# VH-VL binders against Glutamine--fructose-6-phosphate aminotransferase [isomerizing] (glmS): the designs that were tried, part 31

Target 1, 141 residues: Glutamine--fructose-6-phosphate aminotransferase [isomerizing] (glmS), of Sulfurisphaera tokodaii (f9vpa4r286to426)
Amino acid sequence: VIEEIKNAERVIVIGAGTSYHAGLYFSIELNRLGINSLPVIASEYYNVRSKKGDLVFAISQSGETIDVLQGIRMMRNSGAKIISLTNVIESAIARESDYKIYMRAGPEIGVAATKTFTTQLASILFILSVLKKENLKKMEK
Key: E = the ipSAE of ESMFold2; O = the ipSAE of OpenDDE; V2 = 0.75 times the mean of E and O plus 0.25 times the DockQ between their complexes.

## First folded at step 19 (VH-VL; framework fv_zimberelimab)

Design f4 (from e4 with light chain S96D; at its last look DockQ between E and O 0.72; V2 from the best seeds 0.77)
Fold by OpenDDE, look of step 19:
Structure f4 (fold): chain C 141 residues (1-141), chain A 122 residues (1-122), chain B 110 residues (1-110)
Amino acid sequence: as target 1 above (141 residues)
Amino acid sequence: QLQLQESGPGLVKPSETLTLTCTVSGGSISSRTYYWVWIRQPPGKGLEWIGHIYYSGRTNYNPSLKSRVTVSVDTSKNQFSLKLNSVAATDTALYYCARTDYGDSGSAFDIWGQGTLVTVSS
Amino acid sequence: QSALTQPASVSGSPGQSITISCTGTSSDVGSYNLVSWYQQHPGKAPELMIYKVSNRPSGVSDRFSGSKSGNTASLTISGLQAEDEADYYCSSYAGDYTWVFGGGTKLTVL
């Protein structure tokens, strides 16, 4: 996962609702690390033109968010690789991903996905910490 | 709270175009998380999904009706509409407008109008 | 799009539990956890009872529950009450921004 992010020409972070906000944060932090990243509202995935070399980071609590699913399908067809962050094992989005990351946040009840958002953030922060560590190593060489 | 209300003629002649409008109240149709849906139910029969529209105008239709269906949205009026061309008796139905939440907490038809009966007859 | 398969009718006595099945294909029910159930009383619009296989909207009785195995989703109504008598429809995402409905099940409370 880390190598894919590092080697991607662009990281497209796609999500809906709360997941989009998590993705927005991730995208901002990636750009701060010098990794070209674009946050995408899932319902507007059709405005993005992906290509080979792109990496799609899909965030969905349920793993069944339709706009995210349709988005990654389109982007995958263009040659993009797919990494998903979901809370449900073998969900539709997970099954269609090259790499699967599971949050293990337990069931989310209610409209506001506060629990899953925090776990999404935790997962993202972990990934970022690894990326930063790798970047520091590169600077020391 | 959000409410949907269908409106339009209750009688349409065969081969003519059925036109219905759904008025959204209590909320904006210009939401990034919702799609606006048409569903119909022939008398005494089951439900059939017709199509939906995003506030941007993006549409998807039931393949069986795609050639005859047009859904449109008017954000200024907070309305979306259904047009069904070349109607026949089989198009006689109660027509519902509904909302679909495409977020992680939705992906179902969570709000419905009361429906409007459209009869196709000479 | 082929309709999902539901039994035409089910019946139960007050206090009993009944289950309504909804069978689709590997392209709809089997592919997505996006099955929803709707209750429809005579002369009324359908009401969402279950979404995403097993989730209840606010205001829906906990007597209603949903599950899925393979290509078959199920709605279970426990503690059957007279007001539960209605038509029930399942629905599923079928890909490419399309949805399908079941044929409906008439529930009679004896």
Scores: ipSAE 0.892, ipTM 0.947, lowest interface PAE 0.5, mean pLDDT 95
Fold by ESMFold2, look of step 19:
Structure f4 (fold): chain C 141 residues (1-141), chain A 122 residues (1-122), chain B 110 residues (1-110)
Amino acid sequence: as target 1 above (141 residues)
Amino acid sequence: QLQLQESGPGLVKPSETLTLTCTVSGGSISSRTYYWVWIRQPPGKGLEWIGHIYYSGRTNYNPSLKSRVTVSVDTSKNQFSLKLNSVAATDTALYYCARTDYGDSGSAFDIWGQGTLVTVSS
Amino acid sequence: QSALTQPASVSGSPGQSITISCTGTSSDVGSYNLVSWYQQHPGKAPELMIYKVSNRPSGVSDRFSGSKSGNTASLTISGLQAEDEADYYCSSYAGDYTWVFGGGTKLTVL
């Protein structure tokens, strides 16, 4: 997954509601690392023309977010590769993605909505930490 | 709060075009969150999804009706409309407008209008 | 796309639990965890009772629960009450922004 993100011509990050906001943060941090990224509100995916070389990072806790599912279908048909970040094995979005990342939830505390967003952010922060570590190694050269 | 109200003629002749309007009040039809939906129910029968529209004008339709149906939106009037061409007796139904959210928190028809009965008869 | 199959009627006595089935295909109920259930009293618009297979909207009684196995979804009503007497419809996402409904089930409380 890390190598696909590093080598993508553009990382399109798609999500709805809370997942969009997590994706927006991810996209901003990717751009800070020199990785071209575009955050997309899932219901507005028709405004984005994807192409071969694009990588779509789809965020959906349930893996059944209709706007996300239909967005990745359109973008894959245009040649993009799909990475999904979900919490449900064999959900529709996971089954339709080329690469799958499953969220890891810790001990149950707080309300369900808070845990979902925190889990999404934790997964994103982990990916960013690996990318930042590789960026620091590159700078040493 | 948000309310949906169907309006249109109660009687339409066979082979003519049925036109219905749904007025949204207590909220804006111009939403990046919601889709605006038409569903019908023949008397004494079940529900049938007709189609939906996003505020930008993007639509999807029930394949069995696709050749005859057009849904449109007028954001300046906070309304969306249904046109069904070449109606027959089998199009007699109670017509509902509804709202849905295809985002992470939704994916069901959570708000419905009261329904308007349309009869297709000579 | 195909209609979802529901029993035409079910009945139960007050306090009992009943289950209404909703059978679709591998292209709808079997492919998505996007089944919803609606309650409709006579002369009223449908009301959402369950969405995403098993989620309950705010204000819906805990007596209503949903589940899915394979191509069949189920609505279970525990502690049956007189006001539960109504028509019940299931709905499933069928891909490409399309939805299908069941034919409806009349629940009679004896």
Scores: ipSAE 0.682, ipTM 0.855, lowest interface PAE 1.4, mean pLDDT 89
ESMFold2 (binder alone), look of step 19: mean pLDDT 91; pTM 0.930

Design f5 (from e4 with heavy chain G103S; at its last look DockQ between E and O 0.80; V2 from the best seeds 0.73)
Fold by ESMFold2, look of step 19:
Structure f5 (fold): chain C 141 residues (1-141), chain A 122 residues (1-122), chain B 110 residues (1-110)
Amino acid sequence: as target 1 above (141 residues)
Amino acid sequence: QLQLQESGPGLVKPSETLTLTCTVSGGSISSRTYYWVWIRQPPGKGLEWIGHIYYSGRTNYNPSLKSRVTVSVDTSKNQFSLKLNSVAATDTALYYCARTDYSDSGSAFDIWGQGTLVTVSS
Amino acid sequence: QSALTQPASVSGSPGQSITISCTGTSSDVGSYNLVSWYQQHPGKAPELMIYKVSNRPSGVSDRFSGSKSGNTASLTISGLQAEDEADYYCSSYAGSYTWVFGGGTKLTVL
């Protein structure tokens, strides 16, 4: 999925609640790496124009976040490709995504949003670490 | 603590328009987190989702009622409203306002008003 | 007719476990893990008991649990108590920001 991120005209990162904040961090770091990125609050997806060449990075632990699901449906219909970061293989968001990243986390207990956010961030940090290593190799030429 | 309270007439004549208001207290209706919902329950029968509104004014309605329903929001009064046109006896019901969000922590109707009975009779 | 099918009534004795079914279609219960269950005592507003199929909100007894298989969701109440006597409704997301409810199940504690 790294190659899809590197080749995208723009990476639209969509999430709701704490997933939006994880996505905001991801989007900021992508821009630092020279990858054009736009963070989107899922409930406000109507404000975003998408087109062919866009890649949508959708963050939803359950894979059933309604605002995210409806947002990626609209953006896919406009020609964007969808990458999902979810914890559920057969979820609605995962099924409707072109590329799927599954986070590895234990069952949610007590403060579920905190555990979910940590797992989302860990997945994002891993993706960023791979992208940073590839940028260092590129500079050596 | 967030609370919802329905208000409006208890009696409406057939063919007229039913207007109900839900007042939100203990929180702001302008939240980017929540959707504001109308649900009804005919006497002795089950629940029917009517529709919802996001604070920006975006709405979605039950397809079976869509032609007669309008939901609106007034952020200055911290209220949202239901308008149901051309009412008939079959619109007699308890009308509830409710709250939901569409995040992983929600996606259900977690707060309900007490309900207000509306009778449609000539 | 309600979009989701529930039995009209179920009954059980104190201490027993009972299960209430909620059968939808591939377009609602079968497509989304967004089923919720509500308890309604006479004269009262519904109260959320289970959301997202199996999650229990804080303050709801752990005797209540939920599950789903295919197009059918289930609410299970273990250790049945007199106060559990109420009407129970399921609800499911049906796409395009629409929701459907079951017709309700009257639970009688014998």
Scores: ipSAE 0.622, ipTM 0.846, lowest interface PAE 1.7, mean pLDDT 89
Fold by OpenDDE, look of step 19:
Structure f5 (fold): chain C 141 residues (1-141), chain A 122 residues (1-122), chain B 110 residues (1-110)
Amino acid sequence: as target 1 above (141 residues)
Amino acid sequence: QLQLQESGPGLVKPSETLTLTCTVSGGSISSRTYYWVWIRQPPGKGLEWIGHIYYSGRTNYNPSLKSRVTVSVDTSKNQFSLKLNSVAATDTALYYCARTDYSDSGSAFDIWGQGTLVTVSS
Amino acid sequence: QSALTQPASVSGSPGQSITISCTGTSSDVGSYNLVSWYQQHPGKAPELMIYKVSNRPSGVSDRFSGSKSGNTASLTISGLQAEDEADYYCSSYAGSYTWVFGGGTKLTVL
């Protein structure tokens, strides 16, 4: 996962609702690390033109968010690789991903996904910490 | 709370165009989370999904009706509409407008109008 | 789109538990955890009872539960009450931004 992010020409972070906000944060932090990243509202996935070399980071609590699923399908067809961050094992989005990351946050009940958002953030922060560590190693060489 | 209300003529002649409007109240139709849906139910029969529209105007239709159906949205009026061309007796049904939440918390028809009966007859 | 398959009717006595099946294909029920169930009383609009296979909207009785295995989703109503007598419809996402409904099941409370 880390190598895919590092080697991607562009990281497209896609999500809906609260997941989009998590993705937005991730995208911002990636750009701060010098990794080209674009946050995408899932419902507007059709405005993105992806290509080979792109990496799609899909965030969905349920793994069944329709716009995210349709988005990654479109982007995958263009040659993009797919990494998903979901809370449900073998969800539709997970099954259609090259790499699967599971939050293990337990069931989320309610419209506001507060629990899953915090776990999404935790997962993202972990990934970022690894990326930063790798970047530091490069600087020391 | 958000409410939906269907309106339109209750009688349409064969071969004519059925036009219905759904008025959204208690909330904005211009949401990035929801799609606005038409569903119908012939008398004594089951439900049939017709199609939906996003606030931007993006639409998807039931393949069986795609050639005859047009759904549109008017954000200024907080309404969306259904047009069904070349109607026949088989298009006689109770027509519902509904909302679908496409977020992680939905993906179902969570709000329905009361429905409006449209009869196709000469 | 082919309709999901439901039994035409089911019946039960008050206090009993009944189950309504909804069978689709690998391209709808089998592909997505996006099955929903609706209750419809005579002369009324359908009401969402279950979404995403097993989730209940606020206000829906915990007597209603949902599950899925393979291409078949199930609605279970425990502690059957007279007010549960209604038509029940399942629905599923069928891909490409389309939905399908089941044929409906008439539940009679004896």
Scores: ipSAE 0.803, ipTM 0.917, lowest interface PAE 0.6, mean pLDDT 93
ESMFold2 (binder alone), look of step 19: mean pLDDT 91; pTM 0.933

Design f6 (from e4 with light chain N55D; at its last look DockQ between E and O 0.82; V2 from the best seeds 0.78)
Fold by ESMFold2, look of step 19:
Structure f6 (fold): chain C 141 residues (1-141), chain A 122 residues (1-122), chain B 110 residues (1-110)
Amino acid sequence: as target 1 above (141 residues)
Amino acid sequence: QLQLQESGPGLVKPSETLTLTCTVSGGSISSRTYYWVWIRQPPGKGLEWIGHIYYSGRTNYNPSLKSRVTVSVDTSKNQFSLKLNSVAATDTALYYCARTDYGDSGSAFDIWGQGTLVTVSS
Amino acid sequence: QSALTQPASVSGSPGQSITISCTGTSSDVGSYNLVSWYQQHPGKAPELMIYKVSDRPSGVSDRFSGSKSGNTASLTISGLQAEDEADYYCSSYAGSYTWVFGGGTKLTVL
């Protein structure tokens, strides 16, 4: 999945609510690493014109977020590849993705929404750490 | 807190156009979170989803009604409306407006109006 | 798209558990974990009881639970009480921002 991110002409990061905010952070950090990225509020997906060479990074804890699902359907039909970050292996979003990353979250006790956000951030930080290692290897040349 | 209230005529003649308005109070219709929905229930029968609108004007409709339905939004009045053309007796129903959230936390009709009965007769 | 199939009626005694089925197709109930259940008392608007198959909104008793298997979703009410007597409707996402409802089930508490 790292190679798909590195090879993409643009990484479109789509999510709703707290997933959008996690995606916004991811998109900002991708741009800081020199990877062209566009964060998208899922309900506004119809404003984004995707094309072949685009990679869509879809964030949905349940894998059933309707605005995300409809957004990735439109973008895949325009030639984009789809990576999903979900916590449900047979969800609609996961089934329709080319690559699947699954979040690891403990039991939801007390403040459930808080655990979801930190799990999304942890997954994003791991991906960023691997990308930073690859960038450092290039600098050794 | 947030409330939805249907308004419009209780009686409509066959072949004419039914127009209903839903007023949103205790919150803004201009939301990137919510979709605004019309659902109906014929007397003694079940529920039928009619369609919805996003505050920007984007709509989707029940395929069985699509040729006769128009939903619109007026953000300045905090209202959205239903037009159903060429009504017949089978369009007699309680008409509800409702709210839904298509984000990860929602995907259900969580707030409903009280409903308004519309009778189609000569 | 076809309506979802529910039994016309179901009954149970106070304290018992009952289950209401909701059968759809592979293009709605079978494709999405987006089934909701609504309770409707006479003269009242429907009230959301379950969404996303098994989630309860705040204020809904944990006596209400939901599940699905294949193309069939189920609502289970445990510890049946007189106030549970109502009509119950299921709904499922059917793709392309389209929703379908079941025909409704009348629950009678004996």
Scores: ipSAE 0.674, ipTM 0.853, lowest interface PAE 1.4, mean pLDDT 89
Fold by OpenDDE, look of step 19:
Structure f6 (fold): chain C 141 residues (1-141), chain A 122 residues (1-122), chain B 110 residues (1-110)
Amino acid sequence: as target 1 above (141 residues)
Amino acid sequence: QLQLQESGPGLVKPSETLTLTCTVSGGSISSRTYYWVWIRQPPGKGLEWIGHIYYSGRTNYNPSLKSRVTVSVDTSKNQFSLKLNSVAATDTALYYCARTDYGDSGSAFDIWGQGTLVTVSS
Amino acid sequence: QSALTQPASVSGSPGQSITISCTGTSSDVGSYNLVSWYQQHPGKAPELMIYKVSDRPSGVSDRFSGSKSGNTASLTISGLQAEDEADYYCSSYAGSYTWVFGGGTKLTVL
């Protein structure tokens, strides 16, 4: 996963609602690390033109978010690789991903996805910490 | 709270175009989360999904009706509409407008209008 | 799009539990966890009872529950009450931004 992020020409972070906001944070932090990243509201995935070399980071709690699913399908067809962050094992989005990351946050109850959002951020922060560490190593060489 | 209300003629002649409008109140149709849906139910029969529209104008239709259906949105009026061309008796139905949340917390038709009966007859 | 298969009718006595099945294909019910159930009383619009297979909207009685196995989703109504008498429809995402409904089930409370 880390190598894919590092080697991607662009990281497209796609999500809906709360997941989009998590993705927005991730995208911002990636750009701060010098990794070209674009946050995408899932419902507007059709405004993005992906290509080979792109990496799609899909965030969906349920793994069944329709706009995210359709988005990654389109982007995959263009040659993009797919990494998903979901809370449900073998969900539709997970099954269609090259790499699967599971939050293991337990079931989300209610409309407000507070628990999910925090676990998404935790996962994202972990990924970022690894990326930063590797970046520091590169600077020391 | 968000409410939907269908409006349009209750009688349409065969081969003519059925036109219905759904008025959204209590909220904006220009939401990035929701799709606006048409569903119909022939008398005494089940439900049939017709199609939906995003506030941007992006549409998807039931393949069986795609050639005859056009859904449009008017954000200034907070309305979306259904046009069904070349109607026949089989198009006689109660027509509902509804909302669909395509976010993680939705993916169902959570708000419905009361429906409007459209009869196709000579 | 072929309709999802539901039994035409089910019945139960007050206090009993009944289950309504909804059978689709690997391309809809079997492919997505996006099955929803709707209750429709005579002369009324459908009301969402279950979404995403088993989630319940606010205001819906906890007597209503949903599950899925393979290509078949199920709605269970426990503690059956007279007001539960209605038509019930399942729906599923069928891919490519399309939806399909079941044929409906008439529930009679004896």
Scores: ipSAE 0.859, ipTM 0.934, lowest interface PAE 0.5, mean pLDDT 94
ESMFold2 (binder alone), look of step 19: mean pLDDT 91; pTM 0.930

## First folded at step 20 (VH-VL; framework fv_zimberelimab)

Design g1 (from f1 with light chain N55D; at its last look DockQ between E and O 0.70; V2 from the best seeds 0.73)
Fold by OpenDDE, look of step 20:
Structure g1 (fold): chain C 141 residues (1-141), chain A 122 residues (1-122), chain B 110 residues (1-110)
Amino acid sequence: as target 1 above (141 residues)
Amino acid sequence: QLQLQESGPGLVKPSETLTLTCTVSGGSISSRTYYWVWIRQPPGKGLEWIGHIYYSGRTNYNPSLKSRVTVSVDTSKNQFSLKLNSVAATDTALYYCARTDYGESGSAFDIWGQGTLVTVSS
Amino acid sequence: QSALTQPASVSGSPGQSITISCTGTSSDVGSYNLVSWYQQHPGKAPELMIYKVSDRPSGVSDRFSGSKSGNTASLTISGLQAEDEADYYCSSYAGSYTWVFGGGTKLTVL
């Protein structure tokens, strides 16, 4: 997963609602690390032109968000690789991903997706921490 | 609290066009998380999904009705509409407008109008 | 699109638990965890009871639960009450931004 992110020409982070906001944060942080990243509202996926070399980072709690699913299908067809961050094993989005990351947050029962959002951020922060460490190692060489 | 209300003629002649409007109140139709849906139910029968529209105008239709159906949105009026061409008796139904929340409810229709009966008769 | 298959009717006594099945195909129910269930009383609009196979909207009784195995989703109503008498419809995403409904099940409380 880390190598895919590092080597991607562009990281397209796609999500809906709360997941989009988590993705937005992720995208901003990636850009700060010098990794070209574009946040995409899932419902607007059709405005993005993906290509081979792109990496799609799909964020969906249920792994069943339709716009995200349709988005990754479109982008995959263009040659993009797919990494998903979901809370449900073998969800539709997970099954159609090259790499699967599971949040292990347990079921989200409330209307407010607070638990989901915090878990998403935790996962994203972990990924970012690894990326930053890798970057530091390169600087020391 | 968001509410949906269907409106339109209750009687349409065969071969004519059925036109219905759904008025959204208590919230904006220009939401990035919702799709606006038409569903119908013939008297004494089950539900049938007709189609939906995104606030941007993007639409999807039931394949069985696609050739006859047009859904449109008017963001200035906070309304979306259904047109069904070349109606027949089989199009007699209670027509519902509804909302689907892809962010939370997925493909579920979480808010419904009260429905409006449209009878196709000469 | 072919409708999902539901039993035409089910019945139960107050306090009993009943289950309504909803059978689709590998292209809808079998492919997605996007099954929803609706309750419809006579002369009323349908009300969402279950979404994403097993999630409940706020305000819906925990007596209602949903599950899925293969191409078949199920709605279970525990502690059956008189007010539960209604028609129940399942729905599923069918791909490519299309949805299908079941034929509906009439639940009678004896």
Scores: ipSAE 0.841, ipTM 0.931, lowest interface PAE 0.6, mean pLDDT 94
Fold by ESMFold2, look of step 20:
Structure g1 (fold): chain C 141 residues (1-141), chain A 122 residues (1-122), chain B 110 residues (1-110)
Amino acid sequence: as target 1 above (141 residues)
Amino acid sequence: QLQLQESGPGLVKPSETLTLTCTVSGGSISSRTYYWVWIRQPPGKGLEWIGHIYYSGRTNYNPSLKSRVTVSVDTSKNQFSLKLNSVAATDTALYYCARTDYGESGSAFDIWGQGTLVTVSS
Amino acid sequence: QSALTQPASVSGSPGQSITISCTGTSSDVGSYNLVSWYQQHPGKAPELMIYKVSDRPSGVSDRFSGSKSGNTASLTISGLQAEDEADYYCSSYAGSYTWVFGGGTKLTVL
């Protein structure tokens, strides 16, 4: 999935609530690395026009976040490819994604928001670390 | 304590337009989290989702009703409304307003109004 | 015509457990983990009991639980009490911001 991020004309990062905040951080760091990125509040996805060459990075712990699901459907219909970050195999969002990243946090209902956000950030930090390592290799050349 | 209250006529003649208003109290209709919903229940029958509106004005409707229904929002009055054209006896029902959350934490109709009965009769 | 099929009625004795089924299609119950259950006492508005298949809102007894398998969702009520006597409706997301409801199940506590 690293090559898809590097090769995208634009990375649209979509999420709701705390997932949006994780996505905002990801988008800021992608822009710092020279990767064109747009963070999107899931409930307002209809204001974003996507096209072939765009990559959508969809963040949903449950994989059933309706605003995210409907957003990726619309953007995929316009030619974008979809990467999902979820914790549920065979969720709607995961099934409809071209590439799937699964968080390793177990299901948790009570105070799950804190643990789920940390797991989302850990996954995002790992992706950023790989991208940063490749940037360092490029500077050596 | 967020509360929803339906208002409108209890009797509407066939072929006329039904207009209902839902007043939101104890909270703001302007929300990036919630959608505002209309659902109906014919006497002695089950529930039917009519449609919803986001505070910006974006709507989605039940395909079976889409040609006759309009939902609107007035954020200055903290209200949203249902307009159903060309009513018939089959539109006789209890009409509920409700809210839902399509974000990470929700996706159910968690708050309902008390309902208002609308009878279509000449 | 209801989009989701529920039994017309179920019954049980106080203290027993009962299960109400809700059968949809691969386009709704089978596609999404977005099934909810509502309790409706006579003359009252529906009340949310279960959402996202198995989650309970605050204030709903842990006697209520939900599950699904394939195209069928289930509501289980353990430790039946007289006040559980009501109509129960399931609902499922059906895509494109569209929701469908079951026809309802009348629960009688014997």
Scores: ipSAE 0.629, ipTM 0.839, lowest interface PAE 1.5, mean pLDDT 88
ESMFold2 (binder alone), look of step 20: mean pLDDT 91; pTM 0.928

